# VHH binders against UPF0159 protein Ta1429: the designs that were tried, part 4

Target 1, 206 residues: UPF0159 protein Ta1429, of Thermoplasma acidophilum (q9hib2r271to476)
Amino acid sequence: EKVRLIKYSNEREEMQKVLALLMYPFAEDASGIISRIKAMELSEASAILERIRDLRKNRRMKVGRPFEAVNYVFEVTTNYGAFRDLQRHRFLSIVRKPLTVSYGFDVPPIIAKMPDLSEEYAEAMKDAERVYRIIKERYGAWIAQYAVPFAYRYPVVFTTNLAEATYFIELRSTPQAHFDLRDIAIRMYNEIKSVHPSLAGIIKFV

## First folded at step 19 (VHH; from y5 with D31E)

Design z3
Fold by ESMFold2 at other seeds, look of step 21:
Structure z3 (fold): chain B 206 residues (1-206), chain A 122 residues (1-122)
Amino acid sequence: as target 1 above (206 residues)
Amino acid sequence: QVQLVESGGALVQPGGSLRLSCAASGFTFSEYKMRWYRQAPGKEREWVATISYEGGSTAYEDSVKGRFTISRDDARNTVYLQMNSLKPEDTAVYYCAKEGDYVKGSYEFDSWGQGTQVTVSS
């Protein structure tokens, strides 16, 4: 799977937390707001989030810091080239392993259309794999990763929150974004929508 | 024991409509999110739509948004997928799923039905 949402929390609980953080600065008292939010029907909470969504008129308007309270853990399996671009997003927390040959490699589309080049490409990848395994045996995985071509895939686990995920998704889902990053962004968006349909509504400019 | 039984799949011409149903039993239906997935031949299973419990929001995969509507009837323990403006690309086995239990800060896997075949072709 290219993008997998591996950890998320109960949506009702997360919605209550976000609403409490959004409303507390304007509250008459803390106990009143907490009590109202605990008693709130899901339909009312969803309607409030929809109103907040509507206040965002363009993607430059951030969703606000209360949405940082909603956390996700994603696993993304992609080629090293796309990973380099992903890791440059300094607002996302990224944890990775050294590069390896264990997850196979991608064949660029232009090469895939040419059978002779596809065979030569695969043979070159197998040669790189042999070198990798020799180096790994003698010097360990960290050093061996220098023998791994960019086309090889590997899983990366990263944590993020809904505010940061919204920014990333809205930035990288544009047609101008690199295709690999755009695909990752859209898949992350679908993963969030599938488990958090109410909260995902804040992600507007996709 | 959780049981999910999909029905309503059929052969339909492009531009046509279908309504899928999923009869649920063995759990407190009103307390769980329900989802539809689909799997076309040779492809991975993909998410189609989610409906939260009563009063909650719905969400859709982009290619079906505006054409498909997920709904639920808690009195009948049934979730529906109204599919309009069907395209050949919508051809798949459609699965109903119940969101897993949230236990100790983590979700258990979804429970799945057996699926119903939708075929859209001329």
Scores: ipSAE 0.552, ipTM 0.841, lowest interface PAE 2.0, mean pLDDT 86
Fold by ESMFold2, look of step 21:
Structure z3 (fold): chain B 206 residues (1-206), chain A 122 residues (1-122)
Amino acid sequence: as target 1 above (206 residues)
Amino acid sequence: QVQLVESGGALVQPGGSLRLSCAASGFTFSEYKMRWYRQAPGKEREWVATISYEGGSTAYEDSVKGRFTISRDDARNTVYLQMNSLKPEDTAVYYCAKEGDYVKGSYEFDSWGQGTQVTVSS
C-alpha cells in the first residue's frame, strides 16, 4: 500500500478527550466536564463536532489545539523525490531507513510514453541497482544508499496528530500541489475517514 | 467465530442501482464499526465506506460519495451498501469488514467476508 494507517486510537475515547479540552475553558472545573462527556451519547458528541466543523468557514481557519490530542502513525511508500517534499513538513515526525533498491522505482509518465527512452531508463535503474549491491556487499547499507536514484521508492513511518494532519491534507489536496503529495494527502484523508468517520469531519477543505 | 457473509452482487447496467447486504454473526454487532471495501481484478483492495456504531457517522471514498450509502440494521445484525448511478469503474468484488478489537491501545486486524461480485456492463 502507498499509504497505510498503522496505528490509531478508539474514536469514542478520542472524541471525549477532544470535547473535554474544547469545553474546559468555559467550565467551573474539570471533574464536571469529564462526567458530562463520559455520559454523552455518541450521536450527541458527533453533532457537537459537526457544529465545530461548521465554524470553520475557510481553510485559513485552523482547527484548534484540542485536536492535537488525536494521534496517528502512518507508513508511506513513495519515490524519494516525493519523500524529500514530505520531509519538509515540520509538523510531521519522520522516522526513516537508508535508501535501498528493494521497493522498485517509479517511471515518470513522460518517459513511460516513449518506448526507447523507457528501456534506457529501466537499464539505468538496473545499473544503479548493480552498483548499489556491490557497495552494500563491501561497505554496508548506509553507504550503499548513495547509489540509489531518486525514482526508487522509499518507505517512511511518521507520527502526526489530527490538527497537523488536517493542515497537511487541506494544503496538499489542492490542484496546485504536486501530484505525488496530493495523492498521499488524499490517501491519508481516506485512511482517517475509514477509522474515524466522526473526527474526520473536521477535515473540511479537501 | 466472526462470520461476515456478503450478498446482493449482480450484473447491472450503467446508471443502475444495487443494494449489497452483509449478514454478521459471532460478535456484538452494535459495538463495532463496519466497513465496505472493493477490489477490481489486478488492483489493490480499496476502502469504500465506513459506518460507526450507535448513531455514529458515516464516511465515503470520494469517487462514491453522493452515489453510495452505507447503513446498518442492528436488530438484523446487517450492514448495507446502497449503490446508485453505477459506473463500469465500480466493477469489483465488494467485501464487508468488521473493525478489529481495540486491545492495549491498538486495533487488531479487521475481519473480512468472502465478498460478492458486482459487474457494471452493458
Scores: ipSAE 0.613, ipTM 0.867, lowest interface PAE 1.6, mean pLDDT 87
Fold by ESMFold2 at other seeds, fold request of step 21:
Structure z3 (fold): chain B 206 residues (1-206), chain A 122 residues (1-122)
Amino acid sequence: as target 1 above (206 residues)
Amino acid sequence: QVQLVESGGALVQPGGSLRLSCAASGFTFSEYKMRWYRQAPGKEREWVATISYEGGSTAYEDSVKGRFTISRDDARNTVYLQMNSLKPEDTAVYYCAKEGDYVKGSYEFDSWGQGTQVTVSS
């Protein structure tokens, strides 16, 4: 799986938390708003989130700070070039493995359409694998990773929140985004929709 | 023991319709989100639709939104996928899935059915 949602929380609990934070500035009593929201039907909570979605007229209208309270852990297996672009976003935390040849490599779409060039590309990747293995045996994995072309994949685990995920997804799902990041963004969007159908509604500009 | 049995897959021409069913047993059906996934030959399994608990939301993958409708009948422990305006790209094995249990702040793996084949071809 290129994008895997490893951890997420109960949606009703997360919706209640977000709504409490959204309503707190306008509430006379914090305890009263929490009690009212806990008593709220799921359909009412969903309708409020849909209204908040409707108020966002474009992607530059940021998702409010209360949505930072919804946390996700993702695992993304992608090439190092795409990972470098991914890590430039402000994710909450990130853990990566050393670069290796063990997860295979990506072939850029323009090369994939040309059979002879695809064969040459694959041979170049095999040559890099041979060099990697020689260096790894002699000097260890940390030094050997410098021989790994950026086309090779590796898994990365990171934690993010719904506000940052919304920003990333809406920014990188556009046609002008690099194809790897666009694919990751769309897959993250689908992962969030699959587990949090109500909360995912805030992600509008995909 | 969780059991999920999909049915209703068939060969259909483009533009046609099918309704898939998933009969569920071995758990309190109304307490779980239910999902449909599909897998075309040589492709990875992809999410299609989710339906929450009663009164909750549905969500769809963008390519099926407006054409597919997920629904549930809690009295019959059954989830449905109504598929309209079918396209050749919808050809896949369709799987019903039960959301895993939520324990210690995290979800266990989903449970899956055996799948039902949908083929859209002229």
Scores: ipSAE 0.629, ipTM 0.874, lowest interface PAE 1.5, mean pLDDT 87
Fold by ESMFold2 at other seeds, fold request of step 21:
Structure z3 (fold): chain B 206 residues (1-206), chain A 122 residues (1-122)
Amino acid sequence: as target 1 above (206 residues)
Amino acid sequence: QVQLVESGGALVQPGGSLRLSCAASGFTFSEYKMRWYRQAPGKEREWVATISYEGGSTAYEDSVKGRFTISRDDARNTVYLQMNSLKPEDTAVYYCAKEGDYVKGSYEFDSWGQGTQVTVSS
């Protein structure tokens, strides 16, 4: 799968944490806020989050720091070219594997539409695979990485939070974003919506 | 044993409507989020919609938002998908899914039904 949501937490518990952090500056006592939020109906908690969403008038208005309390782990399998663009988002904690030819390669859409050019492209990728395997056998996988073209895919695991995910998704879902990053952003958005329909409401400018 | 049985799939013309049902058993239905997924031939399974417990939220994949409505009847242990303004692109096997159990800070995988075929063709 291109984007997998590997780890997320119980939405009600996460909503309670966010609401407690949002309300604390206006409270006399932390324990009183926690008890009131624990007693809150799910519909009331959802309504409060929707009101907070409505206060964001444009994407320059960042979500507040309380949303940093909601954490996600994603695995993204994408070509190395797209990964280099992804890693410039320093707010993402990234763990990666060595480059290899084992996950296949992507064909750019413009090349995919041209049968003869697509065949030439695939043959070039097969040639690179042969070189990779020769180098790996003789010098090991670490050195062989240098023979892997940017079009080859590999999995990357990263940890993020809802505040940073919102920023990334709203930035990279625009038409100006590179196709690969836009696709990743939209898939991440759908993953969050599928498991956290209430909290995902804070992601507004998609 | 968790069991999910989808029904209501049919052949329909573009612009038509269908209502899918998913009968659930083997778990306390009201305590779980329910989801619909779909899979067209030769394509990856994709998320369509989620409904939380009573009082909670719904969410939809953008291409179906405004056309599809997920709902649940906890008394009948049933989740529904009302599909309006159907397009050929909606042709797929539709699967009902139960949210997995939350164990030691992680969710187990969803449980799946066997699916119901929806075909939108002129």
Scores: ipSAE 0.627, ipTM 0.877, lowest interface PAE 1.6, mean pLDDT 87
Fold by ESMFold2, look of step 20:
Structure z3 (fold): chain B 206 residues (1-206), chain A 122 residues (1-122)
Amino acid sequence: as target 1 above (206 residues)
Amino acid sequence: QVQLVESGGALVQPGGSLRLSCAASGFTFSEYKMRWYRQAPGKEREWVATISYEGGSTAYEDSVKGRFTISRDDARNTVYLQMNSLKPEDTAVYYCAKEGDYVKGSYEFDSWGQGTQVTVSS
C-alpha cells in the first residue's frame, strides 16, 4: 500500500482531549474542564468541531495548536525523489531503511505515455537493479544504495499530528502540487476520514 | 465470534441504484464503527465509507460522496450502503468491516465479511 495508517487512537478520547485544550484558556482549572468534557455527548463534541470548521474560510486560517494533540503514525511507500520532498514537512520519522530495489520503481506519467521511452526507462531501472545487487553482495547494502535511482520506492514510517496533517493535506492536495505528493496527501486524508470521521471534518480545503 | 454477511450485490445499469446490507453478529454492534470497502479487479482494497456509533459522523471517499449513503440499524445489527447514480468504475466486490478492538493503545485489525459483487454494465 502506498499510504497506510499504522496507528491512531480512539476518536472519542481524541475529541475530548482537543476540546479540553480548546477550552483551557477560558477555564477555571484543568480538572474541571476534563470532567465537563468527559460528560459531553459525542454529538455535542461533534457540533463544536463543526462550528470550528465553519470558522475556517480559507487554507490560511490554521486549525490551531490543540489539534497537535491528535497523533497518527503513517507508513508511506513512494519513490525516493518524492520522499526527499516529503521530508521537508514537520513529520517525525520513526523508522528509516537504506535505499533498495526491493519495492520496485515508479514511472513518471510523462514517460508512461510514451511506449518507446517507457521501455528504455524500464531497461535502465533493471540495469540499476542488477548493479545494485552485485554491489550489495560484494560490499553491503549501505554502499549499494549509491546505485539506486530516485525512481525506486522507499517505505518510511512517519509520526504526525492532525494540525500538521491538515496543513500538509490542504497544501499538497491542490492540482498545482507535484503528482506524487498530491496522491500521498489525498490518501492520507482518506485514511484519517476512514477512522476519525468527526475529527477529519477539520480538514476542509481538499 | 464476529460474523459479517454482505448481501444485495447485483448487476445493474449505469445510473441505477442498489442497496447493500451487512448483517452482523458476535459483538455489541452499537459500540463499533462500521465501514464499507471495495476491491475492483487488479486493484487494492479501498475505503468507501465509515459510520460512527451514536452521535458521531459519517465520512465518504470523494468519488462516492453525494451518491452513496452509509447507514446503520442498531436494533437489527445491520449496516447499509445505499448506492445511487452508479457508474462502471463502481464495479467491485464490496466488503463490510467492523473496526477492530482498541487494546493496549492500538487497534486490532478490522473484521471482514466475504463480500458481495456489484457490477455496473456498460
Scores: ipSAE 0.621, ipTM 0.871, lowest interface PAE 1.6, mean pLDDT 87

Design z3
Fold by ESMFold2, fold request of step 21:
Structure z3 (fold): chain B 206 residues (1-206), chain A 122 residues (1-122)
Amino acid sequence: as target 1 above (206 residues)
Amino acid sequence: QVQLVESGGALVQPGGSLRLSCAASGFTFSEYKMRWYRQAPGKEREWVATISYEGGSTAYEDSVKGRFTISRDDARNTVYLQMNSLKPEDTAVYYCAKEGDYVKGSYEFDSWGQGTQVTVSS
């Protein structure tokens, strides 16, 4: 899978945390806030989040810091160019696996249009795969990664929060964004919507 | 013990409508989010829609938003997917899924039904 959401928390609990943090500056008694929020129906909590969404008139109006309390872990399988651009965003805490041949390789468009060169390129990639498998069997995966050409893809794992995810998704889902990053942004948005339909509503400008 | 039984899949013409049902048993239905997924031939399974607990939100994959509606009847332990303005691209096996249990700070995998075939003629 190109984008996979591998860790998230219970949405009701996350909504309660966000609401508590939103309300705390206006409270005389912290225990009273906790009690009020625990007694709140899910529909009431959802309605408050919808009001907050409605107050954002454009993407330059950032979501509030309470949304930093909602955390996600993603795994993204991508080429090096897209990874380089992803790592420029401050929200990434990145963990990588060793390179492997399991995720396939990219063929540059200019090579893909030349039948002779395209076939030679594919044969070179097949040779690299064969060498990788021999080295892995004999010496293990860490050593075998040196036989993997740059054209192969690899997975990365990163962590983020809903505030930073909202910023990234709204920035990179526009038609003007680089295609690879736009695709990743839209897939992240769908992953968040699938597990956190109420909280995902704060992501408005997609 | 968890059982999810999808029904309502059929062959329909482009522009037609169809309503899928998923009868659930073996768990406290009202306490779980329910999802629909679909898988077209030769494609990976993809998320279609989610409905949260009563009073919560729904969400949709962008290509079906405005055409599909997910709903639930907690008294009958049933989740529905109303599909309108069907397109050939909607041809797939549709799966009902129950959100996994939240155990020790982590979600277990979703539980799945066997699926129901929806075919939209070209």
Scores: ipSAE 0.596, ipTM 0.862, lowest interface PAE 1.7, mean pLDDT 86
Fold by ESMFold2, fold request of step 21:
Structure z3 (fold): chain B 206 residues (1-206), chain A 122 residues (1-122)
Amino acid sequence: as target 1 above (206 residues)
Amino acid sequence: QVQLVESGGALVQPGGSLRLSCAASGFTFSEYKMRWYRQAPGKEREWVATISYEGGSTAYEDSVKGRFTISRDDARNTVYLQMNSLKPEDTAVYYCAKEGDYVKGSYEFDSWGQGTQVTVSS
């Protein structure tokens, strides 16, 4: 449940929209293009998308604005540190709730491989939970959220489109990306592949 | 009623192969994407592979890409998962899933089979 794809649309319809937008600048009129694309076999539409994928030689070659027509809604449960970095992607619409200790916490990989340090880290997180619960009882949940360390997780819902998702996934799946963002990016990629196998082909540099 | 019946699960040695089948009924098979998922004990269910309509695309989770092949036979209403070069981490219950109906701009939940056990052990 770290990354859930909550909403997506019919892939054939989305492929048709993308192809129509790609072809419109070279057409005599919109209705003629729409008719041709609606008559197109799925295999032919998929082949065109594969050709577009092949023309992208590196991740700096963006997929283009027609792919903004394909929309997704995700729910991501991650620590606040990773969420802060996720917010740097200004093209995502984000809805979130107050921080709490209810979703557990993450241990950074460097710490996780050291048993003594991992135990000390977990003790510090449990101490923070005790403080949170004391403050919550006395001052309420809204004030208590400020006692929640960045390592604790919470769910957020955000919307995006295939163009922005491609950018995020290709950027954050690299070895240079922080471990939490890389994991989120790879999970988003798998979610898109699971429902939109043809369109997901445009996400090339993972 | 939608029915999905998986078969072909077995105990195999590492490096072995299995072919899973999923017999489908109760819907127009050729109009739906089909998926395989798996779930190991104590772990969340994970997506394995998707196959779209005839002439459409396939996609795979990275750890199985190149080893697993999803296919479909629309005349027999059957989805297959050919699993080669099996590893101990492939041990799981494998589920066939039918993509939900697309209603008012949103997908309903997938329909699932009962699953078939695959165990990869020496």
Scores: ipSAE 0.608, ipTM 0.866, lowest interface PAE 1.6, mean pLDDT 87
Fold by ESMFold2, look of step 19:
Structure z3 (fold): chain B 206 residues (1-206), chain A 122 residues (1-122)
Amino acid sequence: as target 1 above (206 residues)
Amino acid sequence: QVQLVESGGALVQPGGSLRLSCAASGFTFSEYKMRWYRQAPGKEREWVATISYEGGSTAYEDSVKGRFTISRDDARNTVYLQMNSLKPEDTAVYYCAKEGDYVKGSYEFDSWGQGTQVTVSS
């Protein structure tokens, strides 16, 4: 629910595209390379990708541009703070809905440790929800979003490619990353592994 | 049409082993990726492992990597999950899943079995 992989393509076809792009600079004829790759068994293609994975010795060694040919669409539901940090990454497109109170809110850990402050925080969130509903009914969702506190969650849909996903996942899965982004990165990694086990091997430093 | 029948679930002690099987019918088994999922009480279903076709790659969720092994026998239309070093946190209903058809540039939803119960209790 927090991270959904809502669109991906056939893995064999994506692997064929990546391999064609990797091999093209060294070929005299593009059609000859495409023909050979089309005839290649999945296990052979997977073995070549494993060797490319092995050449990456640390996460600062970026994957090559051919991996930009593999595209994904994700839906991520997270709080506004994490969304702002997510926006720093170079995704192909980001589409969001207006902020809303429908997905609940997060309580910061420091507030959660103080019982009377936790109650006051929850009361403020209830007040914001009431104001949001009134404004939405009378002026529409776009205007009503100004009444939504920072802690509320909302969904965003974005496209990315395997090269950028690798960069994001390897950067944000480290202990230094904010918990929210680390959780998103790990969930994206698992989603990619679940559907593209061969291609996911390029994501090495998790 | 598609039928997936899991078996091999049991009660086992921590540190023990189990082998789950999933008998598949109603589709060309060798053409599809197969997956295992699990659902613990009160939790959402989570992905455990995937195996591709044509001797392709496997992938695992990190908490089971090194302990679980997914495999397939295309001649017998069967996918397996070998589960070693079992822990109480592995207690769940385990589901076999077939990757959906790729239709008009999109994947249909996975097809699911009825599940088999694995309980790891001291």
Scores: ipSAE 0.613, ipTM 0.865, lowest interface PAE 1.6, mean pLDDT 87
Fold by ESMFold2 at other seeds, fold request of step 21:
Structure z3 (fold): chain B 206 residues (1-206), chain A 122 residues (1-122)
Amino acid sequence: as target 1 above (206 residues)
Amino acid sequence: QVQLVESGGALVQPGGSLRLSCAASGFTFSEYKMRWYRQAPGKEREWVATISYEGGSTAYEDSVKGRFTISRDDARNTVYLQMNSLKPEDTAVYYCAKEGDYVKGSYEFDSWGQGTQVTVSS
């Protein structure tokens, strides 16, 4: 699984939080907001989110800070080269593992189409694995990490929020994005849709 | 205790339509999100569609959006997947799933049915 949604919260509760934060600046006090939102049917809350979606005319119109209150934990397994690009985006926190050969490697699509080049590529990766294992036995895993090519997969756990996820997904789902990042963006979008169908509606420009 | 029984899978021609049903028992149906997944031979199980509980939204994987419709009948404890404009790539075993319980701030694993085979072939 390249992208796995590890943790998410109850959607009704998250929608209530978002709506409370949207309404608070225009309310007389906070005490009245909770009562009004408790009384709100799920369909009414969904309709308000749809109106907010409709007001966004292009991806430069951000979803707003209240959506920062909705948090997700993802595990992403991708080649280390793509991870370096992913790392440049503003995710809240990243939990890393040591770089190893244990998770296999990716073959780029253009190389995969060429049988002789694919074979040479795979042989180079197997040579790197052999060197990694020798160095690890003699000098330990820390030093052996230097023998691991960027094509090897690197699992990482990170947290994000719906506002940042929307930005990332809408930016990197375009056909012009690097293919690995585009694939990650689309998979994150599907994971959020699968568990939070109402809130995922705010993600418009995919 | 939780039981999910899919039905309606069949062999259909490309461009055809099919309606899958999932009869649910052993839980308060109206309180849970329901999902459809599919798995083609040799491939990973993939999310297809989700429907929220009462008055909630639906969502679809992009390749089926506009062709498939998920719906629920809480009086009959049944979730449906209406599949139109079927393509050979829709060939898979389709699984109904109940969203897991939300306990102590975390979701438990989904409960799954046995699946129903859909084959789209000329």
Scores: ipSAE 0.625, ipTM 0.869, lowest interface PAE 1.5, mean pLDDT 87
Fold by ESMFold2 at other seeds, look of step 20:
Structure z3 (fold): chain B 206 residues (1-206), chain A 122 residues (1-122)
Amino acid sequence: as target 1 above (206 residues)
Amino acid sequence: QVQLVESGGALVQPGGSLRLSCAASGFTFSEYKMRWYRQAPGKEREWVATISYEGGSTAYEDSVKGRFTISRDDARNTVYLQMNSLKPEDTAVYYCAKEGDYVKGSYEFDSWGQGTQVTVSS
C-alpha cells in the first residue's frame, strides 16, 4: 500500500472537539458550549461544518487552528525524492527506515510512457541494486544506503492533523504538482474521506 | 457473528444503471458506518463510498462522484449503492464493509461481505 491510514479517532468525538474549539472564543463559559455540542445531533454538526466549508473561498483561506485537534497517523511508502519534498510540510512527527533497494523503485511518468526508455531506466536501477548489495555485504546497511538512487521507495510513518493535511492535500492535488506528491495527496484525501466523511468535507479545493 | 451479503451485481451496457444491496446482520446496524469497496481483476481492492450513521455525511472516490449514490435503510439493516452512467472501468467485484469496533481509542479492521460481480461491457 502506498498510503495507509494507520490511526484515526471516532468522527463524532473529533467533530465535537472541533466545534467546541470553534465556538469557545464567543462563549461566556466552556460548560455551556461543551454540553450543547455533546448533545448535538450528527446532522446539525455536519451542517455547521458545511457552513464553515462554504466560508472558504480559496485554498489560501486556511481551515483554522481548531482543525489541528483532529489527528491522523499515516504510513507512506514512497521514493526518497518524494519523501524529501514531503518533509518540507509541517507534519507533527516523522519516523523512517534507512534507504534500501528492498521496496522497489518508481518510474517517472514521462519515462513510463516510453517502453524502450523505461527498460533502460530499469536496467540502471538494477545496476544500483547490485552496487548496494556489494557495499551492504562489506560495510553494512547504513553505509550502503548512500548507493540507493532517489527513485527507490521506503516506508515512513508520520503524524499530522486535519488542518495541515487539508493544506497539503489542497496544495499538492493540483495538476501542476509533482506527480509523486499529487498521488500521495489524493490517496491521503481518499483515506480521510473513507473514515471521516463529515470532517473530510472541510477539504474543499481538491 | 457479523454477516454481510451483497446482491444486485449484473452484466450491463455502458451508460446503464444498477442498484447494489448489502443485507447486514449480527450487529447494531445503526451504530456503524458502512462502506463499499471494489476490486477489478489484477488490482487491489479500492474504496468507493462511505455512509456515516443516519443524519451523517457520505463521501465518494472521485471517479464515481456524481454517478454513484450510497444510502442506508436502518429499519431493514441494508446499505445500497445506486450506480448510474456505468463505464467499463467500473467492472469489478463490489464488497460491502462494516466499520470496525472502536476499542481503546482505535478502530479494528472492517468486516467484509463475499462480494457481487458488476460487469460493464458491450
Scores: ipSAE 0.603, ipTM 0.860, lowest interface PAE 1.6, mean pLDDT 87

